# VH-VL binders against q9h9l3, part 141

Target 1, 176 residues: q9h9l3
Amino acid sequence: PRKMVAIDCEMVGTGPKGHVSSLARCSIVNYNGDVLYDEYILPPCHIVDYRTRWSGIRKQHMVNATPFKIARGQILKILTGKIVVGHAIHNDFKALQYFHPKSLTRDTSHIPPLNRKADCPENATMSLKHLTKKLLNRDIQVGKSGHSSVEDAQATMELYKLVEVEWEEHLARNPP

## First folded at step 7 (VH-VL)

Design X28 (framework fv_amlenetug)
Fold by ESMFold2-Fast, scan of step 7:
Structure X28 (fold): chain C 176 residues (1-176), chain A 120 residues (1-120), chain B 108 residues (1-108)
Amino acid sequence: as target 1 above (176 residues)
Amino acid sequence: EVQLLESGGGLVQTGGSLRLSCAASGFTFSNYAMTWVRQAPGKGLEWVSAISYSGDYTDYADSVKGRFTISRDNSQNTLYLQMNSLRAEDTAVYYCAKVRYYGSWSFDYWGQGTLVTVSS
Amino acid sequence: EIVLTQSPGTLSLSPGERATLSCRASQSVSDNYLAWYQQKPGQAPRLLIYGASTRATGIPDRFSGSGSGTDFTLTISRLEPEDFAVYYCQQYYSSPETFGQGTKVEIK
């Protein structure tokens, strides 16, 4: 059986007017929630907008941050060949400039049984915060200083575990 | 000339709903984050909600979380605030404001405000 | 959340005098992410200062901001009649963005 990890990335704004999302932090946890990777990452372009409200990233975190190319290599080494769980995970993969096979990708923002358990419309895209509060009775992403990507990755793994048996069986019958 | 023009305020009963609109002109609306700030009669300013330039990210004050929804239509240069389950404490003038610069959450342009009164 | 406390609550002064308004934060506002606004009765707020000390476009040079950490000051060097208004400080270092309760500058 394939190993499973959960990922959450934080992005800052680079490029014209800060409109390009560039990777600035990545956290990866294993099935049990143990941290496998957690680093601040220095984008190759000047940071225009730290997006601190959502990212939790500040100027101080960029001092001694791992350069993007090095971090990307480390991260891809962890992800390759594993089942990767995330929430709206296409954003994380885009920031990593990485393609992960659909057959090995699990996006907790697009799992109908998970929304059903939370009394939400099956096809709606619910926030990680909402699902975590409804299903795990935990508050994450408290609004003082942005999100903790470790906390988000851990919550994402726990949410997936609630539907893992049902969803893996569904995917075996209906390969992506 | 930068202009922000709010509309949609009025009198509403507790538990009711209102949708506020803010029409923007004189700047490239799609390039800037936007926010709603309110002011209760005779009181100070309170930040309510924020939305990124693209509309992909939103944020809310704890007092309105789960009841208010901020959204935007970049093709029409319009910002919205959908207010549900209104309470007497939501009575205020609601201002639409432009975030000054990317990452600088000071507010350089404000609309004239629209009054929302929530009663009984 | 960061609580901003302004003092005094009311400043009674005459035109031509210097106004000094204080804003104190419950915890450090790093990177000088502090702004000042002016609000006249029946009007929307107007941005005066951002980054603790940078004057916004079109703001007269009699307005200046200073301070860092937890202590910030707005100074109006020589009050003009149009400067009698309520002034608010705002921090944008930590979400949620918070405002002080305001200082009213009124004619003596």
Scores: ipSAE 0.086, ipTM 0.685, lowest interface PAE 5.9, mean pLDDT 90

Design X29 (framework fv_amlenetug)
Fold by ESMFold2-Fast, scan of step 7:
Structure X29 (fold): chain C 176 residues (1-176), chain A 120 residues (1-120), chain B 108 residues (1-108)
Amino acid sequence: as target 1 above (176 residues)
Amino acid sequence: EVQLLESGGGLVQTGGSLRLSCAASGFTFSNYAMTWVRQAPGKGLEWVSAISYSGDYTDYADSVKGRFTISRDNSQNTLYLQMNSLRAEDTAVYYCAKVRYYGSRSFDYWGQGTLVTVSS
Amino acid sequence: EIVLTQSPGTLSLSPGERATLSCRASQSVSDNYLAWYQQKPGQAPRLLIYGASTRATGIPDRFSGSGSGTDFTLTISRLEPEDFAVYYCQQYYSSPETFGQGTKVEIK
């Protein structure tokens, strides 16, 4: 079988009024939850809004941060050819300026069986925090100091593993 | 392959100033954060200052903040440390070092150091 | 600031013996953010281990790192004459980056 990884990215605001979301941290974990990549990333554009409440990123993290071009190369080497799991993963791929094949992409915000297990409407987009609390009985994204992308990637992988067998069978019968 | 060469050290009186330079070769200098680490005679290593690959972000140890300024010239592959208001406790060998990326922000290559002696 | 305490301060051994060097952090450090350096007299430090356990390029396999949280260890399985040096641990988990005070490995 194809190797599987989970990804979570943090973005900061760049461009006019900080409205552009630029990659500023990326965490990737393997099937067992071990960290394969976790780096702060310095955007090529001036950071207008750190969005620290959500991202956990502060100016101090930028000093030794990996330049976007280098980080992107490292990340794509890890993702290429693998099944990539994420939550609302389109946003992560957009920040990476990367296209990942839909057949190898798993978005835990768009898996009807996962919502069913959480007693949520099958077609609703539920937050990672809600699904993790409901299905894993674990609180993530606690406090006001920002999210841990490592924690989020680990939770995302564990959520996918709850529906992996049935969802992979569904995808085999109904290719994207 | 990778080479870092410090220069600019010497004897200076308390309250004086010195500018250290670090010439880099063998890697794409503009892609890496750089740092200065010092070592007082017979003592251990102390991190002094760091600068992002672009030069837009800097950080300093509390002991040098407000007195030292780190900067870089990516067109010349050169790192600088401007040291003002020097004190006796600033006496040390000053090393420049390259920051490693991918699973580490350790310092993978170091220069040979330049000695700064501050006396009265 | 995270304080790193190395022990022992001096380790007197003969070639062929095993050296075990300790580095203890005042607070938990992710194992991804701990490094070990070797420094010989009159020379710049040399990176040995990063990420607590990954050997840097060109470092002989007799050097190994281990540990997590607050307790980290550098092991030299069979000391060679060129291994007698001062060894420093370093954390880059929390700013400011800090080094231990060093352990001197000397000939008995």
Scores: ipSAE 0.482, ipTM 0.800, lowest interface PAE 2.4, mean pLDDT 90

Design X3 (framework fv_amlenetug)
Fold by ESMFold2-Fast, scan of step 7:
Structure X3 (fold): chain C 176 residues (1-176), chain A 120 residues (1-120), chain B 108 residues (1-108)
Amino acid sequence: as target 1 above (176 residues)
Amino acid sequence: EVQLLESGGGLVQTGGSLRLSCAASGFTFSNYGMTWVRQAPGKGLEWVSAISYSGDYTDYADSVKGRFTISRDNSQNTLYLQMNSLRAEDTAVYYCAKVRYYGSGSFDYWGQGTLVTVSS
Amino acid sequence: EIVLTQSPGTLSLSPGERATLSCRASQSVSDNYLAWYQQKPGQAPRLLIYGASTRATGIPDRFSGSGSGTDFTLTISRLEPEDFAVYYCQQYYSSPETFGQGTKVEIK
């Protein structure tokens, strides 16, 4: 079967009033949760708002961060041709300025069976933190120092594995 | 119809051990998370422990961590609570309950409860 | 842990009246992961509402839930004799799962 990876990105605020979301960290894990990529990424624009309480990004992380163009090339080499799992993954792809085929994309924020297992409405968009607590009985994104994108990518892969057989069968019958 | 039947409650001395069982029927047991909730005489509900549908993930209230162990046998449709180092404050009616879906959540069906009395 | 505080502790009403029960959380219960249970003496609790506002199967429409964040309400639009019981709210957003201390709805 095709190789599968999970991705989670952290964004910082750039542009006027920090309203533009720019990539500042990317973590990619394989099916077993092993880290394939984890780098801080330097945006091409001046960082106005680090959004540290959510992103976990601080000025110190930018000192030796990989420039965006270089990081993007490395990340795309890993993602191309693979099934990519993420949570609200459209935001990650937008930050990467990348288009990944829908047929190879799995978004754990839009998988009705996963919401059903978590005792929430099938059509609701649930946060990664809530789904992970409900289905894996594990707390992620704890504390005030920001998220670990590695932890988030690992949790995302484990969540997808709970519905993988059911969802892949659904997609085979109803191609996106 | 969904049925949950607890057993194993009784009188035990402080420091003792007791194992509670909950026999489930009327639904596909292996597809749902399960939980234990207790209620001391005349008091409110207190969540004790939860287990995922596969048994791979468990969670505990701080008051019982290190002393209680939740487990399940999906081949026999049975939930267990192993209770060690029992204290007087563990005296309560223990309910097993079905989680509405596969993990932790709201509890849609409850057993009749089994009384555990811990005396010194 | 999230502490749930229910008020009032006791609500004394007559059949036919509206009951409004409050549940306040010490921190935000995101995505409405809040449930309400009814318990009668000598019986196991019964699920009434989950997801803050969704009625469980078989629950009469006189029961309704509302609220978000830290403030949640259970409303019984017109009390029936069978509705006099203790009611508990429960959050299932953050571990550990926690229950409120209960509100007793009793006949005046």
Scores: ipSAE 0.000, ipTM 0.473, lowest interface PAE 17.3, mean pLDDT 86

Design X30 (framework fv_amlenetug)
Fold by ESMFold2-Fast, scan of step 7:
Structure X30 (fold): chain C 176 residues (1-176), chain A 120 residues (1-120), chain B 108 residues (1-108)
Amino acid sequence: as target 1 above (176 residues)
Amino acid sequence: EVQLLESGGGLVQTGGSLRLSCAASGFTFSNYAMTWVRQAPGKGLEWVSAISYSGDYTDYADSVKGRFTISRDNSQNTLYLQMNSLRAEDTAVYYCAKVRYYGSHSFDYWGQGTLVTVSS
Amino acid sequence: EIVLTQSPGTLSLSPGERATLSCRASQSVSDNYLAWYQQKPGQAPRLLIYGASTRATGIPDRFSGSGSGTDFTLTISRLEPEDFAVYYCQQYYSSPETFGQGTKVEIK
């Protein structure tokens, strides 16, 4: 029954002034937090802005990066038919140019009971960093060298597990 | 079968230049990143440089940055290493190696190597 | 850069014995992006293990890799005469790719 994975992606800036977000790294972990996928991904368009402060991505990561079309196929094979957990996951799916069924999607930025446990307003969109510190007493995304998408995916899965029973019951009674 | 064959090594004076070539066969060359790894006589392995499958992205060891340039010609299945401002410590057997797969900088096939000797 | 330190420098064993080779990293090698190579005198290196524990194609099952984080091990369960060689570990988690200094396995 634990056909559930968590995903986190890193994007770089492509297009005019680097304003287009293009997939440049993707990490996927299983229910227990074990890594199923973690690859740097080469965008099909010229990278204008590495956004290294947040993405952790540098030119050297592009040398052996998996081409976008190949990476997308690998990632979609892992995601298809599974419950996919993410934080602000719409951004990840957009970067993947992928539509995952709403019934199998869990977004930790939009789960009212999770915000409640963190003493935050139910309707607020809280950052992954804040929820992880408040509920798991763990600091993520520290320093200025960029974020780890593996760390973020693992934190996201652990956060979801805190409300899994309650939220799955809610979804069964209120299908998307 | 996968084959990599290096050439272009030889004796060169300090401050001189050499260009190494690696002819690849037995796999789709344009689908893989490639690398150069060197080994000084009687010493261990040292990674030198890598290039993406397209040739658009390159990386170098600090010891060779600004002096060496890696490039490739996918139409001829050939990898190159242009070595400038050579130093005595660049003396080594230079191996061409294939990167195993996307997202893996392990090297599954290696050429036989070509010796570069730098002397004054 | 990640520095890999191999130990022992030289391992002297008889055929049939088990060899255990260590590779320690100066910082965590995440995702098990660690490989092991064998190099015989006068030959190019040969990939044995990648992903810390996955045997490369054609590698006998007496070779196994284990470990994670900063501490990795290559084990040869029963040494054959052809296993006389130098063994190198290599990380490919962080650029630049780095190799350990090598462990020489000598038949006693």
Scores: ipSAE 0.066, ipTM 0.662, lowest interface PAE 6.2, mean pLDDT 90

Design X31 (framework fv_amlenetug)
Fold by ESMFold2-Fast, scan of step 7:
Structure X31 (fold): chain C 176 residues (1-176), chain A 120 residues (1-120), chain B 108 residues (1-108)
Amino acid sequence: as target 1 above (176 residues)
Amino acid sequence: EVQLLESGGGLVQTGGSLRLSCAASGFTFSNYAMTWVRQAPGKGLEWVSAISYSGDYTDYADSVKGRFTISRDNSQNTLYLQMNSLRAEDTAVYYCAKVRYYGSSSFDYWGQGTLVTVSS
Amino acid sequence: EIVLTQSPGTLSLSPGERATLSCRASQSVSDNYLAWYQQKPGQAPRLLIYGASTRATGIPDRFSGSGSGTDFTLTISRLEPEDFAVYYCQQYYSSPETFGQGTKVEIK
């Protein structure tokens, strides 16, 4: 079997003026899009800005959320040794305070053939919403209740699967 | 329209050298890995060499390692194969082919080929 | 290196018939890194299928690929006159990339 997962995290604002991004939800799906992990996560610092329009996080989600240290341990157990797919995934890893090997990381915001398929400039950073609409004909992140990290992780895996054969061959000949 | 045009083939004696060129048009050449595939008269296909889109990484079949050098000039949209120490078994039609999506080792467009004949 | 063995060597069929071409690998071709090509006399090969089952751009739906591991199949559901050619499978899972010896589909 192929050991590959897709991840999407939601962050809230902590620190001065809410400018620090802290992990508040994480969703991980397997190759087929089945959910392996989906938990609200309580940051160790006071939440200044829930960023609800984008994160979908509200105060009530934090009441029984998993503390950051516990959630981080659970998440890292799932990611370690696997190929991890994400969109602008450096933000997710930063929020997790984690470094995943470049050789096992796939970032759908930095895969030129994916942009090419979407008729976008190959070196531009396109949003997950735009690529999903163009390539999968599916609207995600719709409405006023914020993003679904499960939906985003599933879309990210499906986008990667469109270029998986080509991009894995590219990485074999052009190691990171 | 994607076009690949090979040139530089011909008759050469064993131990000689020859340089093949492939002129590419109809796509952004610098975005794709390129390859050379050969076919001996009446025989099947044999992969010879590949080069990454940037030119930083190359790969060769064992039969040509140390004798052939693949290179590219992205400013001229041209792929090259420098062939040294040629042997009779190098006699083949040499095809230039575009790799699908940068690193894919399946080949979506091919040139018409150029014949290299090595004799003693 | 992975050796690909195609069978049969020659298929003699009439237009309208189904063609089934086999490609067997000496070791597992993981991730379905297998392609199929068509070549007519005096012409360059043309990509038909990549990723074992994905049809290349412009290829008619009568062409289909299937299989995994060591056993792969190219099927032409209803042969057209222009389909009489030599067909090659190619693996790109392990360097060096290797081709099968070819199956010739000829008119009966």
Scores: ipSAE 0.000, ipTM 0.443, lowest interface PAE 20.2, mean pLDDT 86

Design X32 (framework fv_amlenetug)
Fold by ESMFold2-Fast, scan of step 7:
Structure X32 (fold): chain C 176 residues (1-176), chain A 120 residues (1-120), chain B 108 residues (1-108)
Amino acid sequence: as target 1 above (176 residues)
Amino acid sequence: EVQLLESGGGLVQTGGSLRLSCAASGFTFSNYAMTWVRQAPGKGLEWVSAISYSGDYTDYADSVKGRFTISRDNSQNTLYLQMNSLRAEDTAVYYCAKVRYYGSNSFDYWGQGTLVTVSS
Amino acid sequence: EIVLTQSPGTLSLSPGERATLSCRASQSVSDNYLAWYQQKPGQAPRLLIYGASTRATGIPDRFSGSGSGTDFTLTISRLEPEDFAVYYCQQYYSSPETFGQGTKVEIK
């Protein structure tokens, strides 16, 4: 059984001038892209900026959102012991206040072969939207209504599959 | 035993105002989102408004936005619906309902309902 | 908003028969965020099924829910006299939460 999942989180702005990023939605998909988790999450602090253009989150989503502590417990049960794929995944883990082992973490924003396949500088941090368009010929994050974390998690898993064999061999020879 | 008891319904003229109350008991009221659902005579169910467990977040059906205000008092275990600028189309039995669980907006307990009749 | 259409509008059956009620959504209801309610005359609705197929506490096993995507079904395997009522489906996948127009199960 392949124990790999992909995650994408949406954050809203809390704290002074909305500069603090707080978890407000999390989506997790399995290797085949099936949804394992997709919930809106209620930050413990007052939301100053919904960042709706990027997050897709509106105040209506917060009405019955899962409180952060409960959501965190549910999410960690899914992630623990699995290979977790994400894009700029350190932001997601920071929002979750969680440390996932580096040996089990795959960040599609820092995989040089993936950038190379997309005809991008191998050490640049390319957006998920750009890599998905170049390599999967698919437009994601379209419009002004915000991103779908399910769509982003699914795209992230598909991107990783393009380099999975090559990258897993690289990591076996060059452990993090 | 979970109980929800609505009050405040009655006859009101178009353009008038009315405040509904829902007294909750038998569960930790402050842990759950609450909602109002209405049913016009002989018609089906229509969701009206919802409020978070803390009272900090609210949502409304488009048909009542700007006219209705949902609120709650967790110290008194009471849910409210302030209805302003009432129209004939607002005539319905109004149910107070408990949201089953976080992230799952099905409604596991309902009050008996209170009738609001709007006429000229 | 997601529109839910229930069929038939009225189902006339005898006690002991199987009832099959349909609920069709105008858009896909992902994650099985669909519930079923029973309402008797003069009473508030009662939650029967949530998550498309999970029975609420205290609901007899003759009630079952199934389906996914846009097509959902409530089945009552063997109608009891107390089961003659109006049944509503409800989606909670997309705000606003919406209900179907109802199916009346009546005695033949």
Scores: ipSAE 0.468, ipTM 0.815, lowest interface PAE 2.3, mean pLDDT 92

Design X34 (framework fv_amlenetug)
Fold by ESMFold2-Fast, scan of step 7:
Structure X34 (fold): chain C 176 residues (1-176), chain A 120 residues (1-120), chain B 108 residues (1-108)
Amino acid sequence: as target 1 above (176 residues)
Amino acid sequence: EVQLLESGGGLVQTGGSLRLSCAASGFTFSNYAMTWVRQAPGKGLEWVSAISYSGDYTDYADSVKGRFTISRDNSQNTLYLQMNSLRAEDTAVYYCAKVRYYGSGPFDYWGQGTLVTVSS
Amino acid sequence: EIVLTQSPGTLSLSPGERATLSCRASQSVSDNYLAWYQQKPGQAPRLLIYGASTRATGIPDRFSGSGSGTDFTLTISRLEPEDFAVYYCQQYYSSPETFGQGTKVEIK
């Protein structure tokens, strides 16, 4: 398979008033959309706000969740040295407490050609749901259970593939 | 102190449109989910719509899906509700409310409400 | 959706008495994601209790919440004149968020 993966994380609120975003689920898929990793993750801090409508995380998911330190180690082993695709991916890396090289990072929320294909302003930040509906004719993040991070990671990879050739060529000429 | 101030309500004919606004102050608006709750005259509370702190995710009651659009402007600390194809049963006081948490949570602060009357 | 049914519809009491308000859910409200609100005529609702039993900031200790699963209770231990109002329960466990139909606590 290619040295390229897509990631999507779900966060819950910890810290004062639940303002800190802590990792609670991570899904990673390969270039073809096959799942490489999908685990619920137990934050080291007390969960104040599950953010369930958006995250899909409930208290029951934490009972047998993988502790943060262990999950982080597993995730970083998958990401290291690979091109990592995500949507607003800086949030995922922050939750992982991880720096991934910009040269190997692809953020589908900041790819002007992708917005152009979706009939959106090139420099606007469009949601994953909007881009997926417009470009792939698929409804994601539907229903009462919050987001599926697997579904979101798969959609993100497919969105990137629409502009991969053009964008990789652009990056070769304009290294980040 | 937290303050929420609604505006934009009024009398409108069936099939018409209205845009409600809610000006927020006293808290970091961009950190919280926001919601609209309505109350028909003499009736109870009905949740209408919610929007995530970033504005990327929205949710709607089945009774308003396809007709109402919730949005926010974090630079102006303002929440909006665009109401189209209004029906008599949409007549209510519309409250802007702050969600205590980012997503699912109780509504810890409410505005004074703005009355929307839909008539033929 | 989860339907919340409040009882009684109206509770007629005198100041100093105990008020006990019930809220029943059509299915289990897990994680105790249940709140209680007070609404006075012409005013917006005010959050009293969340997480089934946690008092919101500034709420007097005469207000208490209890219950789990499908059966929840709001208790006002000794009614003050300002407590005569309509009370609503709300679940925020499952979207859409739903409210009970309300219980009116009125002076006998």
Scores: ipSAE 0.006, ipTM 0.544, lowest interface PAE 10.8, mean pLDDT 87

Design X35 (framework fv_amlenetug)
Fold by ESMFold2-Fast, scan of step 7:
Structure X35 (fold): chain C 176 residues (1-176), chain A 120 residues (1-120), chain B 108 residues (1-108)
Amino acid sequence: as target 1 above (176 residues)
Amino acid sequence: EVQLLESGGGLVQTGGSLRLSCAASGFTFSNYAMTWVRQAPGKGLEWVSAISYSGDYTDYADSVKGRFTISRDNSQNTLYLQMNSLRAEDTAVYYCAKVRYYGSGAFDYWGQGTLVTVSS
Amino acid sequence: EIVLTQSPGTLSLSPGERATLSCRASQSVSDNYLAWYQQKPGQAPRLLIYGASTRATGIPDRFSGSGSGTDFTLTISRLEPEDFAVYYCQQYYSSPETFGQGTKVEIK
């Protein structure tokens, strides 16, 4: 296949009242679901809210976390020039403070054929958890310890594979 | 099409202050990180400071930490560098440059530069 | 910080010749986050290559970049009169961003 990776990031709250989302973990998997990158990342700002129920991040994870600028360099090396798959991927790119070309970006929250296969309205934004249960018959994001970004990235790649041929043909005919 | 225009340079005394501005046009300013790079007369390039697309994250060379402040106004497409406690060693042409990414990356477009001369 | 050392300091060549410029890093820049810039007297630098080997928009194909780890090379396959300038390498992998000291390509 083409050079393709899937990404999922976890964010913590920084800034006033913890309302700014700052990168605190990033997982990247290859086409087959093998982990290429998975690190806890130390934000350059004070963490106000760990958002642990969703992020899975706790204070202990920050002790040996990779500083943001270094982690970002490592991550961008993996992403540059590749087709990058994600779910609501704009949030991940925003947290990375990174622009990835739209022609090489695949957002599983905005692929009409994928929603169609899940018996959902084509233009609705469905959660990764919902699509994964409907199409892969697998429960993700289960329990009280927050999300696993590795699990989420793997599920995202598998979801994209279900529509890859159809969607790549669509994009070739209708470039973004 | 992409254009960066620096202003605010000039002659200033040691210990003084100066504010540089960079007016950006021809691209979506709020989508990209911005940086300041300086070049002393007859010398090479030295990175000074960077700011993320949102303005939430800033970084500085050790030689300017605590003295210089980078900021941006995305509504006006303008980048700033506030320079305080200036030293003779800060004498240089200061370039505004666009970063290829929202954070760190190669500098794909540069302004013409503005000369800052610090003397006693 | 990563220190970049360029060699030679000066290349004296004639139009039509091949120029090979080296950039050596004090630590691994294995991520390909290395760029090359051209600067002519009185002008701002111009991006030539980023990601160690990708040409920037509008850059002629006589310019090519290669290398990995700590050793990087900029090659100009056939010098044109407008190519005589100072060239800088830059890493953007590790904070702070750093530049090499420059290589001057001058007419023999």
Scores: ipSAE 0.006, ipTM 0.471, lowest interface PAE 14.8, mean pLDDT 86

